# Designs tried in a protein design chat: VH-VL binders against C2 domain-containing protein 3 (C2CD3). Part 1

Every score and structure here is a prediction.

Target 1, 169 residues: C2 domain-containing protein 3 (C2CD3), of Homo sapiens (Human) (q4ac94r1171to1339)
Amino acid sequence: SSGLLDVGLRYRRSPRTAEGVLAARTVSISVQIIRACGLQAAAKALAEREPALQFSATVGVNASVTTHLSFLPQGEQRRTHPVACSFCPEFSHHVEFTCNLVTQHCSGEACFLAELLEFAEVIFAVYHENTKSASDIISIESCKEYLLGVVKVPTKELLIKRSGITGWY
Positions, changes and structure headers below are counted from each chain's first letter, unless a header gives other numbers; antibody chains aren't numbered by Kabat.
F stands for the ipSAE by ESMFold2-Fast; E and O both for that by ESMFold2, at different seeds; each is averaged over both directions (binder to target, target to binder). V2 = 0.75 x the mean of E and O + 0.25 x the DockQ between their complexes.
[cut] stands for letters that were removed.
Atom coordinates printed by the task and the answers are left out, and those that the model quotes come from them; centres of patches stay.

## First folded at step 1 (VH-VL)

Design fi01 (framework fv_ficlatuzumab)
Fold by ESMFold2-Fast, scan of step 1:
Structure fi01 (fold): chain C 169 residues (1-169), chain A 122 residues (1-122), chain B 107 residues (1-107)
Amino acid sequence: as target 1 above (169 residues)
Amino acid sequence: QVQLVQPGAEVKKPGTSVKLSCKASGYTFTSYYMHWVRQAPGQGLEWIGEINPSGGSTNYNQKFQGRATLTVDKSTSTAYMELSSLRSEDTAVYYCARDHYYDSSGYPFDYWGQGTLLTVSS
Amino acid sequence: DIVMTQSPDSLAMSLGERVTLNCKASQSVSSYVSWYQQKPGQSPKLLIYDASNRATGVPDRFSGSGSATDFTLTISSVQAEDVADYHCQQRSNWPLTFGQGTKLEIK
C-alpha cells in the first residue's frame, strides 16, 4: 500500500558527544522526515471542515511536520520548516532525541529502556500553515495552523532492528 | 597499538559458572562497544551479546539471556563475560571484539581478542 | 532471527584462480554485512564491512558486493596465504548472526 509520510527511525545506543566520546547513560533516537505525498485527500478533507480554505491542483498546501515521542514531554517536540505550495513536500529533515537511561530496582537500566520502546510511538502531526498577505494595510497579518493528518510509528521494532526502520506510514 | 588480551584456556565442570576476561589497551575503552562471540569445535561463529562500556547497557542474544552476564571494569579497561549453569555444549573458543558505536563510520569488529578455549567436562 | 547461509561449504582452487563466495540472508539486511577471514588457530580478521568496503591492510584482490539478501566475496587471484575459513555476518538486526563459513583450500 501507500502511506502519507516517508520517515526513518534509528535507535543509537551510544550517541556521539562533541569530541566523539560516548555519553554515559544516554541513548539517541534519530528521526528523519524525508517527504510527504498524497496530501490532496487531506487538503480536501480540511477544506470541507474549513470552507474559507481552498486548495487547487496547481497550488498545493504549506506543510510542516511536528515530531513527538510518546514518552517525552510535549515541550520536547520538534518541527520542520514549512514547505510551500506542494501536495508532495520534501523536508529532508533530521532530528535527534537524547534520552537518559533510568535504572530501577526491579528491572535495571536495559529493561527499563526496553519497556519504554516496547509500547511507545513516534507521533508525526502534519499541518497546513495559512498566512494572510502582510502587504495589505487593511488586513490583519495572521498565521494559523490546520491539522492535515497524524501518523504514528511504533518504536518496538527499534528493539530488534539495529539498522532502524524506514518507509511510508 | 590496539590490543585485546584474553586468557588462553579455562576448564570447568558442568553446572558451574565461569567469568572470562578481555583486557583492552591502546584506545579509549569507553568509546567502543565490546562484543562477545563464541565458536564451538567444527562450528561457525555465534554472537552472545554486546556491552557499552560507557553506560554499562547491554544487549543479549536471547539464546544466552539469563545465563550470560556482560560487565566492564573501567578502571582496568577490562570487559567480562560470565556464563552460568555450564553444559558440555558450552565448550568453545570465546572471543571479545570491539565495535565502533557509529553505524556509518569507523570499522565494525576491527579488533578481536585471541580467544579463550573453555572446556566443560566432568 | 536472521539466518545467514553461505555457499559453498568448502572450495578447492588453483593458485591464481578467481573465487567467489556467497552469503544469503533470510530477510533484507540492507548493506550491513561484514566478511571475516579465519586461519586455523587464529581469531577472525575483518576483511570487508558494509558489503563492499575493504578494511585497512586487506589486499586489493579481495572485494565485496551485494545488497538486501545476496552478498558475495570475491578473490580475484587466489594466493597460498588465502587458505582459511571465511565468515559472513549481518549487523542489521539483533541478534547479530553469522553464516556457517566457507572453507577455502588450494589444490
Scores: ipSAE 0.013, ipTM 0.580, lowest interface PAE 7.6, mean pLDDT 81

Design fi02 (framework fv_ficlatuzumab)
Fold by ESMFold2-Fast, scan of step 1:
Structure fi02 (fold): chain C 169 residues (1-169), chain A 122 residues (1-122), chain B 107 residues (1-107)
Amino acid sequence: as target 1 above (169 residues)
Amino acid sequence: QVQLVQPGAEVKKPGTSVKLSCKASGYTFTGYYMHWVRQAPGQGLEWIGEINPNSGGTNYNQKFQGRATLTVDKSTSTAYMELSSLRSEDTAVYYCARESYDFWSGYSLDYWGQGTLLTVSS
Amino acid sequence: DIVMTQSPDSLAMSLGERVTLNCKASQSISSYVSWYQQKPGQSPKLLIYAASSLQSGVPDRFSGSGSATDFTLTISSVQAEDVADYHCQQSYSTPYTFGQGTKLEIK
């Protein structure tokens, strides 16, 4: 009802052709980012911190979302393509994380994925992407990103709900 | 009520192929992996392979790789196992079985078909 | 491949006796063990999953225990309907492998 992101989370067993020796089965954690809405408040807060940025009802923001599973390395993050000029962007983005059912802790002990998911989160970071413009270009142009908001969804219900978790967060 | 229906028996000559069926009902067919397991007379159970009915992805026991082919027909909720180059030692009861999965409990074969007795004789 | 070895190969028990069936894995498989009951002329039926979890609808006289390499199926008070072959199976790694089975008979 009043959340920032409309998302879906589901675990599913993925078929894997052996590419080598695998000690344990793998599962897929599917993440859908359907849409964001109500970004006006976040844009207003951002404009107060960055006076050079102005957001009008006509223009909107250029939103993108990163997905991070808290138990995976930062390098395993995924990002949507930016959706231009909207306070209610539609992403229709789907990504899968392939995870071993049994993995190793830093301590060297075997760890079930279920143990990790009991205390883990899916972290969504919503950004505004803005291209800096110059009157004469001498250097390589790049987009600068500004954080609009963060949404955290606990993964513990994936252990209970086979159909997954869906809704606004 | 989950049900897996298999034909009773097949008789084949050595060197031929057979295609066994397993018709599923009572659950969402594409939501669960289907496994094939055989049992030769006086022997234990032997895993042949698995298929994801949603994607068609398969994994095989190396002993059957190249000889066994697993397929599904989603419109009829039916799984198939084709076994080629039949030998007398392929004489066995062939079962299909549904896999239940849970992050806490892992994998188990919770419902089994009645089995098809394949007899390979010269 | 992971080899599953069951013991004994067969046993005969009197009604009401406690029965223990053993299953050993050739390497550590955590708790990824299931037990199946197969009555004469019938398909296998899941009894226990994850080494110790009782399948819905299975009588509570059945229980499982163990971890890593050694697993046990226990029937606290054997009944005539328990005449069957019992199979253990690992689902830790493909190919899935089963023990050779233990045949349980009533005297």
Scores: ipSAE 0.005, ipTM 0.517, lowest interface PAE 11.9, mean pLDDT 80

Design fi03 (framework fv_ficlatuzumab)
Fold by ESMFold2-Fast, scan of step 1:
Structure fi03 (fold): chain C 169 residues (1-169), chain A 123 residues (1-123), chain B 107 residues (1-107)
Amino acid sequence: as target 1 above (169 residues)
Amino acid sequence: QVQLVQPGAEVKKPGTSVKLSCKASGYTFTSYWMHWVRQAPGQGLEWIGEINPSGGSTNYNQKFQGRATLTVDKSTSTAYMELSSLRSEDTAVYYCARGDYGDYLYYYGMDVWGQGTLLTVSS
Amino acid sequence: DIVMTQSPDSLAMSLGERVTLNCKASQDISNYVSWYQQKPGQSPKLLIYDASNLETGVPDRFSGSGSATDFTLTISSVQAEDVADYHCQQYDNLPLTFGQGTKLEIK
């Protein structure tokens, strides 16, 4: 296979009303993170590049993924629950982002969601985190996280394929 | 109240171009996509393309890419389809039809249609 | 391109009969299907969107069902004014595509 993450993207609309479509101001962008592969190899590559980062048998090793839509504020990003780093860990994670059908950016101009999606991306940041037990806290925080990689999935195909995008990235 | 008005007929010679109009009224013109669909005599419906009047964004059926050009005039709430290098096979009724609200995500079908313009391409 | 295939090509029914029209997509299109009625010499009229939602102003004898690749338009009790061509259309992917149409006639 190619790619680090097996993901799915689609927009979702609910609930529907009698005033329905015409009254709607928002839609949900649904993001599914199914599984990852190659996390152990990515962590090893990071450790070799950054030799000051050492992995120890006395620390817990987990991975998590942060999801961010490129046209939403950084504060809107979401994070998976941590999973143990293994050959191909499964996240089975689903989140929805509520997006305005028409937005107004700092320029003061209105912009349709479709126009934003033409050039936007869903950004997945994959983290490796070391968790120390309470008894092991000496001179460090109880949790340290390290960026393993960034996966960017273009949203332009959501304009073309309404049933969504699925695959490895 | 919501309506799309098209001319009844046009006759053109092969090799020329035509610019068909579609005047919208009774709704906010820039809030909905506008589609163009044709129907040759005795045939089914064939999608030509779509335009978002707000930004001017267009999508075309590859079969018409390079020959069809969709434009709008927001001041008159009028959509246009120009078709160049006309052939006898272009003889058809050309419809404009209102699409979804604001963007492709809310496409629910084409709920309002013009009466169609019969384009006849003959010598 | 997604190919939409309708069946039958034509049928004739008696007044009051239940009519079933079929539409198949060449690939999974979820529920992104619309149905249109086109009377002779007239423009198409939207009947159903999202496979099963009835457009406002359309008589409740019309209904739609189906998902993925197989879709059905049903008229529970056909009336004389229902004589028309019926077209299905997918909007899952560009280009938008229509079936070839089914002609409904009354005996």
Scores: ipSAE 0.015, ipTM 0.587, lowest interface PAE 6.8, mean pLDDT 79

Design fi04 (framework fv_ficlatuzumab)
Fold by ESMFold2-Fast, scan of step 1:
Structure fi04 (fold): chain C 169 residues (1-169), chain A 122 residues (1-122), chain B 107 residues (1-107)
Amino acid sequence: as target 1 above (169 residues)
Amino acid sequence: QVQLVQPGAEVKKPGTSVKLSCKASGYTFTSYYMHWVRQAPGQGLEWIGEINPSGGRTNYNQKFQGRATLTVDKSTSTAYMELSSLRSEDTAVYYCARDLSGSYWEGAFDIWGQGTLLTVSS
Amino acid sequence: DIVMTQSPDSLAMSLGERVTLNCKASQSISSWVSWYQQKPGQSPKLLIYKASSLESGVPDRFSGSGSATDFTLTISSVQAEDVADYHCQQYNSYPYTFGQGTKLEIK
């Protein structure tokens, strides 16, 4: 029943004049992750898949979300802070990706951003963060993540909808 | 001239609902997002939410989620904000304001209504 | 939520003086800041958007600068008509948030 993540995506241009629009070399893709809900099924599946985690699927998950634009390198992905012990974590997370109007796709050829957005996706990966109760900084920094689910939102609507993309996905 | 016209005042009792109007003229109503912002007497500005008049899609400040409802009537170029379960703390001037962008969402507000003073008192 | 903090809360200037109003964001908002002028009994009026872009019809004595977390509105030569509250707003992240305002008065 559709909708793991409550998200918002917008394609922003700062100049509003015709001259400014023609001169603009960059745009912003704004991504908001408001909350996730309905993580019970994913938590149960994770507990069954990874029994060594000693994970209790009844108390919630420590959820974090990574945002990746499919036409950008993996190194440009962004991640929320984890929200502990919840099946409906509130992230209230906003990030902005600044993109060139003419960019180079993975094959090395220059391409208009609008052409890339026709076939691109915003990929949200939802993880459970297995945090250890430890005083050692090394142990804390070595927390392992486990995939709960993936939400993919097509970007083609960003160029044809003034409202952008908002809702549960 | 581009303008947003709002009623001057509304008086409501606690626990009731109010529906405030904002009549747009002088531009293509469906081309610009409409925002709602309030200002309590002597205090700063507080953003309530936004609506795209073309599709009716809304986004709210979580503080008002569930109490505020934004709608539009394209045929009359009028935006509405309904606020339910009114309390004395809701006493404020309520503004509608047009988004700066005519093609894309920006989040800065170039044209403002005159504001409606909502007084919530028993 | 991103908290916007303006300083000073109020100031009084003599005609012709340069005035500087400050606005600080609790986290980086790039250049997504606007400034509004609000005269007593009136609605806010947009002065500056995207930190430094002057809105059409606004006198050139107004200018904006800054990036990331620190932003400034400057009035190069204060006029009597500039008596107002000035508000900064971030629109990088939802919910959009405003500073508490700076009140400008003429001596």
Scores: ipSAE 0.000, ipTM 0.494, lowest interface PAE 14.1, mean pLDDT 80

Design fi05 (framework fv_ficlatuzumab)
Fold by ESMFold2-Fast, scan of step 1:
Structure fi05 (fold): chain C 169 residues (1-169), chain A 122 residues (1-122), chain B 107 residues (1-107)
Amino acid sequence: as target 1 above (169 residues)
Amino acid sequence: QVQLVQPGAEVKKPGTSVKLSCKASGYTFTDYYMHWVRQAPGQGLEWIGEINPNSGGTNYNQKFQGRATLTVDKSTSTAYMELSSLRSEDTAVYYCARVRGSGSYFPSFDYWGQGTLLTVSS
Amino acid sequence: DIVMTQSPDSLAMSLGERVTLNCKASQGISSYVSWYQQKPGQSPKLLIYAASTLQSGVPDRFSGSGSATDFTLTISSVQAEDVADYHCQQLNSYPLTFGQGTKLEIK
């Protein structure tokens, strides 16, 4: 019914200390992930699909969230630290994406960030991280993540709303 | 109509300084940055620096830092570039050019002066 | 400093032919590229800014494309009055830098 993630998005021009004709050529898109809640249903569904996980759904999940801007390469995605054993993890996570005002060519014309933001979205993927080994033993096979949910937030309001976008999604 | 008018050719001896002018007309002088670019005979363009006529703020190419000084006179809508400790390698055509302000998403050198040939020789 | 490299150094084309001039940046500069035309004895004239935006008054046969490090200026049908040196410039970071220029001649 309600959203899974309490997030905030804000569009800001990068601050500059020196004057110049090149000032204000980039903007920062700030992303805050405050908390997730209501992960009980996702945890139950995950336990039914992956019975080999053998974790207690009544204790909670080890949640982490990835942030991906749809117009940037997936290699530029960010991830929160995991929060152990909780159905309502608090991340208090803040990241900034520095974006050029002109990012690519579209049909022989300059592509402006504003035009990209009209149709773009911020994609949050919530994962359960299940590891059987300490972090000192780094192994691809022992480090598995399981998708709990996906939240998509449109960016078009960032161009209009100075206070940004905030709320549950 | 926008015009940037520069003076005729100048000849200077090595070790001296020169002060070149660029008189603007046809627009509000303080709304645009003024840049300076030089071109040695048969060579490409080389950026010297910029000045904001409204604030007096400047940025220089490090190659010219300490030798070039950019100034403006708002009452006459004239920009100046002074270059000191002249060498034969400073022989070039010197251009002024206006550039859209820093609030523009796409700065560009939309109007250029006709250039002043500076010859540095003994 | 960002180094701008143009190619070829010079070329000769027949009237009406399509010509493509190249400009490469030593690091990513997004779309902060301008192209200038300089006829003998004259100052440079702005043709294109923001890599692909045509300056007012410039003929439609001129176009620009590219992003990041690779840029091109295209003249769809070369005319006699297009004989000139063409310069690219990056306006992404200080110091502003220009390519060495490409000389266009007509056969």
Scores: ipSAE 0.088, ipTM 0.558, lowest interface PAE 5.3, mean pLDDT 82

Design fi06 (framework fv_ficlatuzumab)
Fold by ESMFold2-Fast, scan of step 1:
Structure fi06 (fold): chain C 169 residues (1-169), chain A 122 residues (1-122), chain B 107 residues (1-107)
Amino acid sequence: as target 1 above (169 residues)
Amino acid sequence: QVQLVQPGAEVKKPGTSVKLSCKASGYTFTSYYMHWVRQAPGQGLEWIGEINPSGGSTNYNQKFQGRATLTVDKSTSTAYMELSSLRSEDTAVYYCAREKIAAAGDYYFDYWGQGTLLTVSS
Amino acid sequence: DIVMTQSPDSLAMSLGERVTLNCKASQSISTYVSWYQQKPGQSPKLLIYAASSLQSGVPDRFSGSGSATDFTLTISSVQAEDVADYHCQQSYSTPWTFGQGTKLEIK
């Protein structure tokens, strides 16, 4: 299958900190974003939706990627630095999400991380960051981002496969 | 102090099975994963598998899947590795090792047993 | 499987010399590398984890460096007690794999 992002996901464990008293260990979910490719089609589609943007077939996009675990609040997203002028940017980006094995909901219900991962996803959003350079000054507040695509990777295999999930998505 | 105690040696015939032990002391047994690693004479280290002593869940190197079985006895803080259908190529020193995890999620083995020399010969 | 290749297979050094041991991964593994020292008849002992973090109790003449595919273990001034086999290990993906080992001897 044709994929947009070359990514890696891995499930890592930590020892318990409260011996003989508390239940849950924490785990880290490691996310690697290696590269994106084939952004020409997404760039063309964006140019048609936003005619004010001027894309050349030879210029490329300024791509960045946000990572969001579907069971975590949106405020816990992570973002790569943008890679300039490329339709196949290499990010070499690594981020860790620290998660409790057992979480207590506001209703008092306990929820195990394994239950969340069975139905959860890692959501990658790929953006073009369009910066209009003023001839005299840089205006940070005039920067705009435009969505190029969304990639969703199921986390179910992290329960089974210690080596993690790798490949194009 | 942390100790992992293993028997010194075992001798088995080809086609049989062996069950090796690793007795832990000096820490909370159920708080750390236990790994098994072997080393054939003159060769490097080879990972066999891991077990979570708290729940008994296991993960194996696919090379040993179906032949190796990892178990624990929480009451005695002892981990076990059973290896079936023994061949002469299974002659090696078998180590148990405790897993530690750095804050970034990197795994490493901070304590090792002394090793059990398994000799498989007719 | 990730293949870890160590070089050289063996080294003979004079006391006080600087020693560099190499470990190469068959694919990029970030900094997920540990180094172990194994003396004859003994089990492995952890020296370095996460490529460059020194384990408590290990002399500061030992250091690790590297990322991606190329890693090194350095002994700034080799001593007689450093005679051992040294093993690198990747903890990036299972199965965990080790290099074949480098034997360090004193001349």
Scores: ipSAE 0.005, ipTM 0.478, lowest interface PAE 12.7, mean pLDDT 79

Design fi07 (framework fv_ficlatuzumab)
Fold by ESMFold2-Fast, scan of step 1:
Structure fi07 (fold): chain C 169 residues (1-169), chain A 124 residues (1-124), chain B 107 residues (1-107)
Amino acid sequence: as target 1 above (169 residues)
Amino acid sequence: QVQLVQPGAEVKKPGTSVKLSCKASGYTFTNYYMHWVRQAPGQGLEWIGEINPSGGSTNYNQKFQGRATLTVDKSTSTAYMELSSLRSEDTAVYYCARGGYYDILTGPTPFDYWGQGTLLTVSS
Amino acid sequence: DIVMTQSPDSLAMSLGERVTLNCKASQSVSSYVSWYQQKPGQSPKLLIYDASNRATGVPDRFSGSGSATDFTLTISSVQAEDVADYHCQQYNSWPYTFGQGTKLEIK
């Protein structure tokens, strides 16, 4: 609650020349999810929300994290591999988002990435994945995901800290 | 060829204001940030602030916030810095310098072209 | 604010000597450091950016290195036209800050 995720947000440097950047008209936003900790309370709350879900809170959760930039489509979400049986999973996950320097408003006006970042967020959703053993070949359904918590990191600090943002959120 | 043209000198009395100009040519004015930097005689360089000519947004060194005002005139490709409540300590050469207009996530860019500077002398 | 400290304040070198100028940041500035050459009566000229990249038209005798807090500018073989003040700058964080400068003279 006081900080579930140890994350880092940075931008990629290459190319760095004026001509190269303007020609590409895109940048890459790098997101790192290093680890989560303190998932015991979230697991207990999840068990209360989903009474049919049977797992022992004492053995940990199978955690995965999705990353969503609030100004990008939902289809651009990324997801970590799941980490089994832990309340402090270490993901060491790195993902990059390619973003256009200029986008269009609904009204047709141009909108610059810097303007979007003043009001945007990186949204991390932490899930418990309830999955079966590899020997279970019956019931070909997707693994069920149960929300443990949401962490939002404002992107406004990227405008102030040119080297990026890092810490617990 | 990129050029940033500034007047050579200005003399002002303490307590007054000055508005310095920087006329750009040889590139698309709205594609690059314009920075203002001063240098007191025999001293190092001090960053005053930056302006995005496209939207007019500004960022200031807190030391100058409230006293410095940066503006642009896109029709003439000219940047301006107004400095108010002048003191003798404001005596310095004032430079304009071009920085890259990428957003902050593209990565900050160095100041690749500089004006020749305006010597501001503040004395009674 | 990040304080940039250059050393030495001044130095005098013989033609052909190797020169190393130092620049230290009070906090990490990643690799966002540039070096400027300023000849007497002239505006600064960009030499090195992103700690180690030479600007267009800068001779290959100039090189930069460093990261985080410690940066160096090296002139492999000093020439007469290199007489100038050299300034380092960090552009990692607002406000952008410069070192006090190093004056290079030829004996």
Scores: ipSAE 0.000, ipTM 0.508, lowest interface PAE 10.3, mean pLDDT 81

Design fi08 (framework fv_ficlatuzumab)
Fold by ESMFold2-Fast, scan of step 1:
Structure fi08 (fold): chain C 169 residues (1-169), chain A 122 residues (1-122), chain B 107 residues (1-107)
Amino acid sequence: as target 1 above (169 residues)
Amino acid sequence: QVQLVQPGAEVKKPGTSVKLSCKASGYTFTGYYMHWVRQAPGQGLEWIGEINPNSGDTNYNQKFQGRATLTVDKSTSTAYMELSSLRSEDTAVYYCARSYGSGWSHEYFDYWGQGTLLTVSS
Amino acid sequence: DIVMTQSPDSLAMSLGERVTLNCKASQDISNYVSWYQQKPGQSPKLLIYDASNLETGVPDRFSGSGSATDFTLTISSVQAEDVADYHCQQYDSLPYTFGQGTKLEIK
């Protein structure tokens, strides 16, 4: 199919120093999640796995997206706010990850960010959130999230195109 | 004050090689990429390649791959471009120019050398 | 490779006229465009970077605008010293590429 998420990935330049930008120690990786579309199929598949969930064609899902850089700990992942009642939610979500240009592996060796990005990916997980707007909080056990889909975008192109990666994935 | 100093002119015969120099001063030589750009008479600018003076890593325009070789001498803050198998079509002004960079993302060229006119003729 | 196309190829202006030079990229390059001025017999000199930022020491009659694929260099009141070739360049991806240049002359 034509893809689930409309995303953008971009490298951002560090501030200049007297020593020149080649001596810079950090960069920012910018991630934008613009929108998702075509969630009807994912919702149908989810309802088959979780029969208690039935999605109206007129209502949609309550979607949120997590962003995880494959070379960073999962504790560094970010999440959009949920967009209620839509099969084509617009998030207009933007986050930045500050990354060291040189970091130390678990093995104790130095590793350059460019080498990590050659083989890394950005992992987007799309969830349906069971959102309850009731004043009564007694039924907290009903608050759950359900995976709708996973999108992986290679970071390799960030090394060769400064305007970055954009499009449907 | 940043300066990139190049010789004024070189004359070479077809089939030979030439090694052009670019001496940098007024900044930390290893903190900036060095680029080579040529301009044939009456033509536009054409990028040949770049070198990271700190690492020695190079990238070339595919048109010049195998014919151009970029090197640096850190001790003299001098960049070199060697161009082999010279043809009359290689007659052009050859500029060096510097840019900021992060090692994998590059910037515009803020300072240019005055250029060396290479004439290739029998 | 990203192709940069400039227009017009050449133009002749009277002193004090506003002049507009165009540069088009074959794909989206965001704002990673610079403009260079090259006077006869001289090396190129940086005028504008990141599409619209004026380099220090450049007169404020020069300005740049545009994004994505279409970029413009404007000289608000052309002077005799502005006779030059003007080149646009993209630095979004390797190889770096330049437009063919626009030659500006005074009548």
Scores: ipSAE 0.271, ipTM 0.696, lowest interface PAE 3.6, mean pLDDT 84

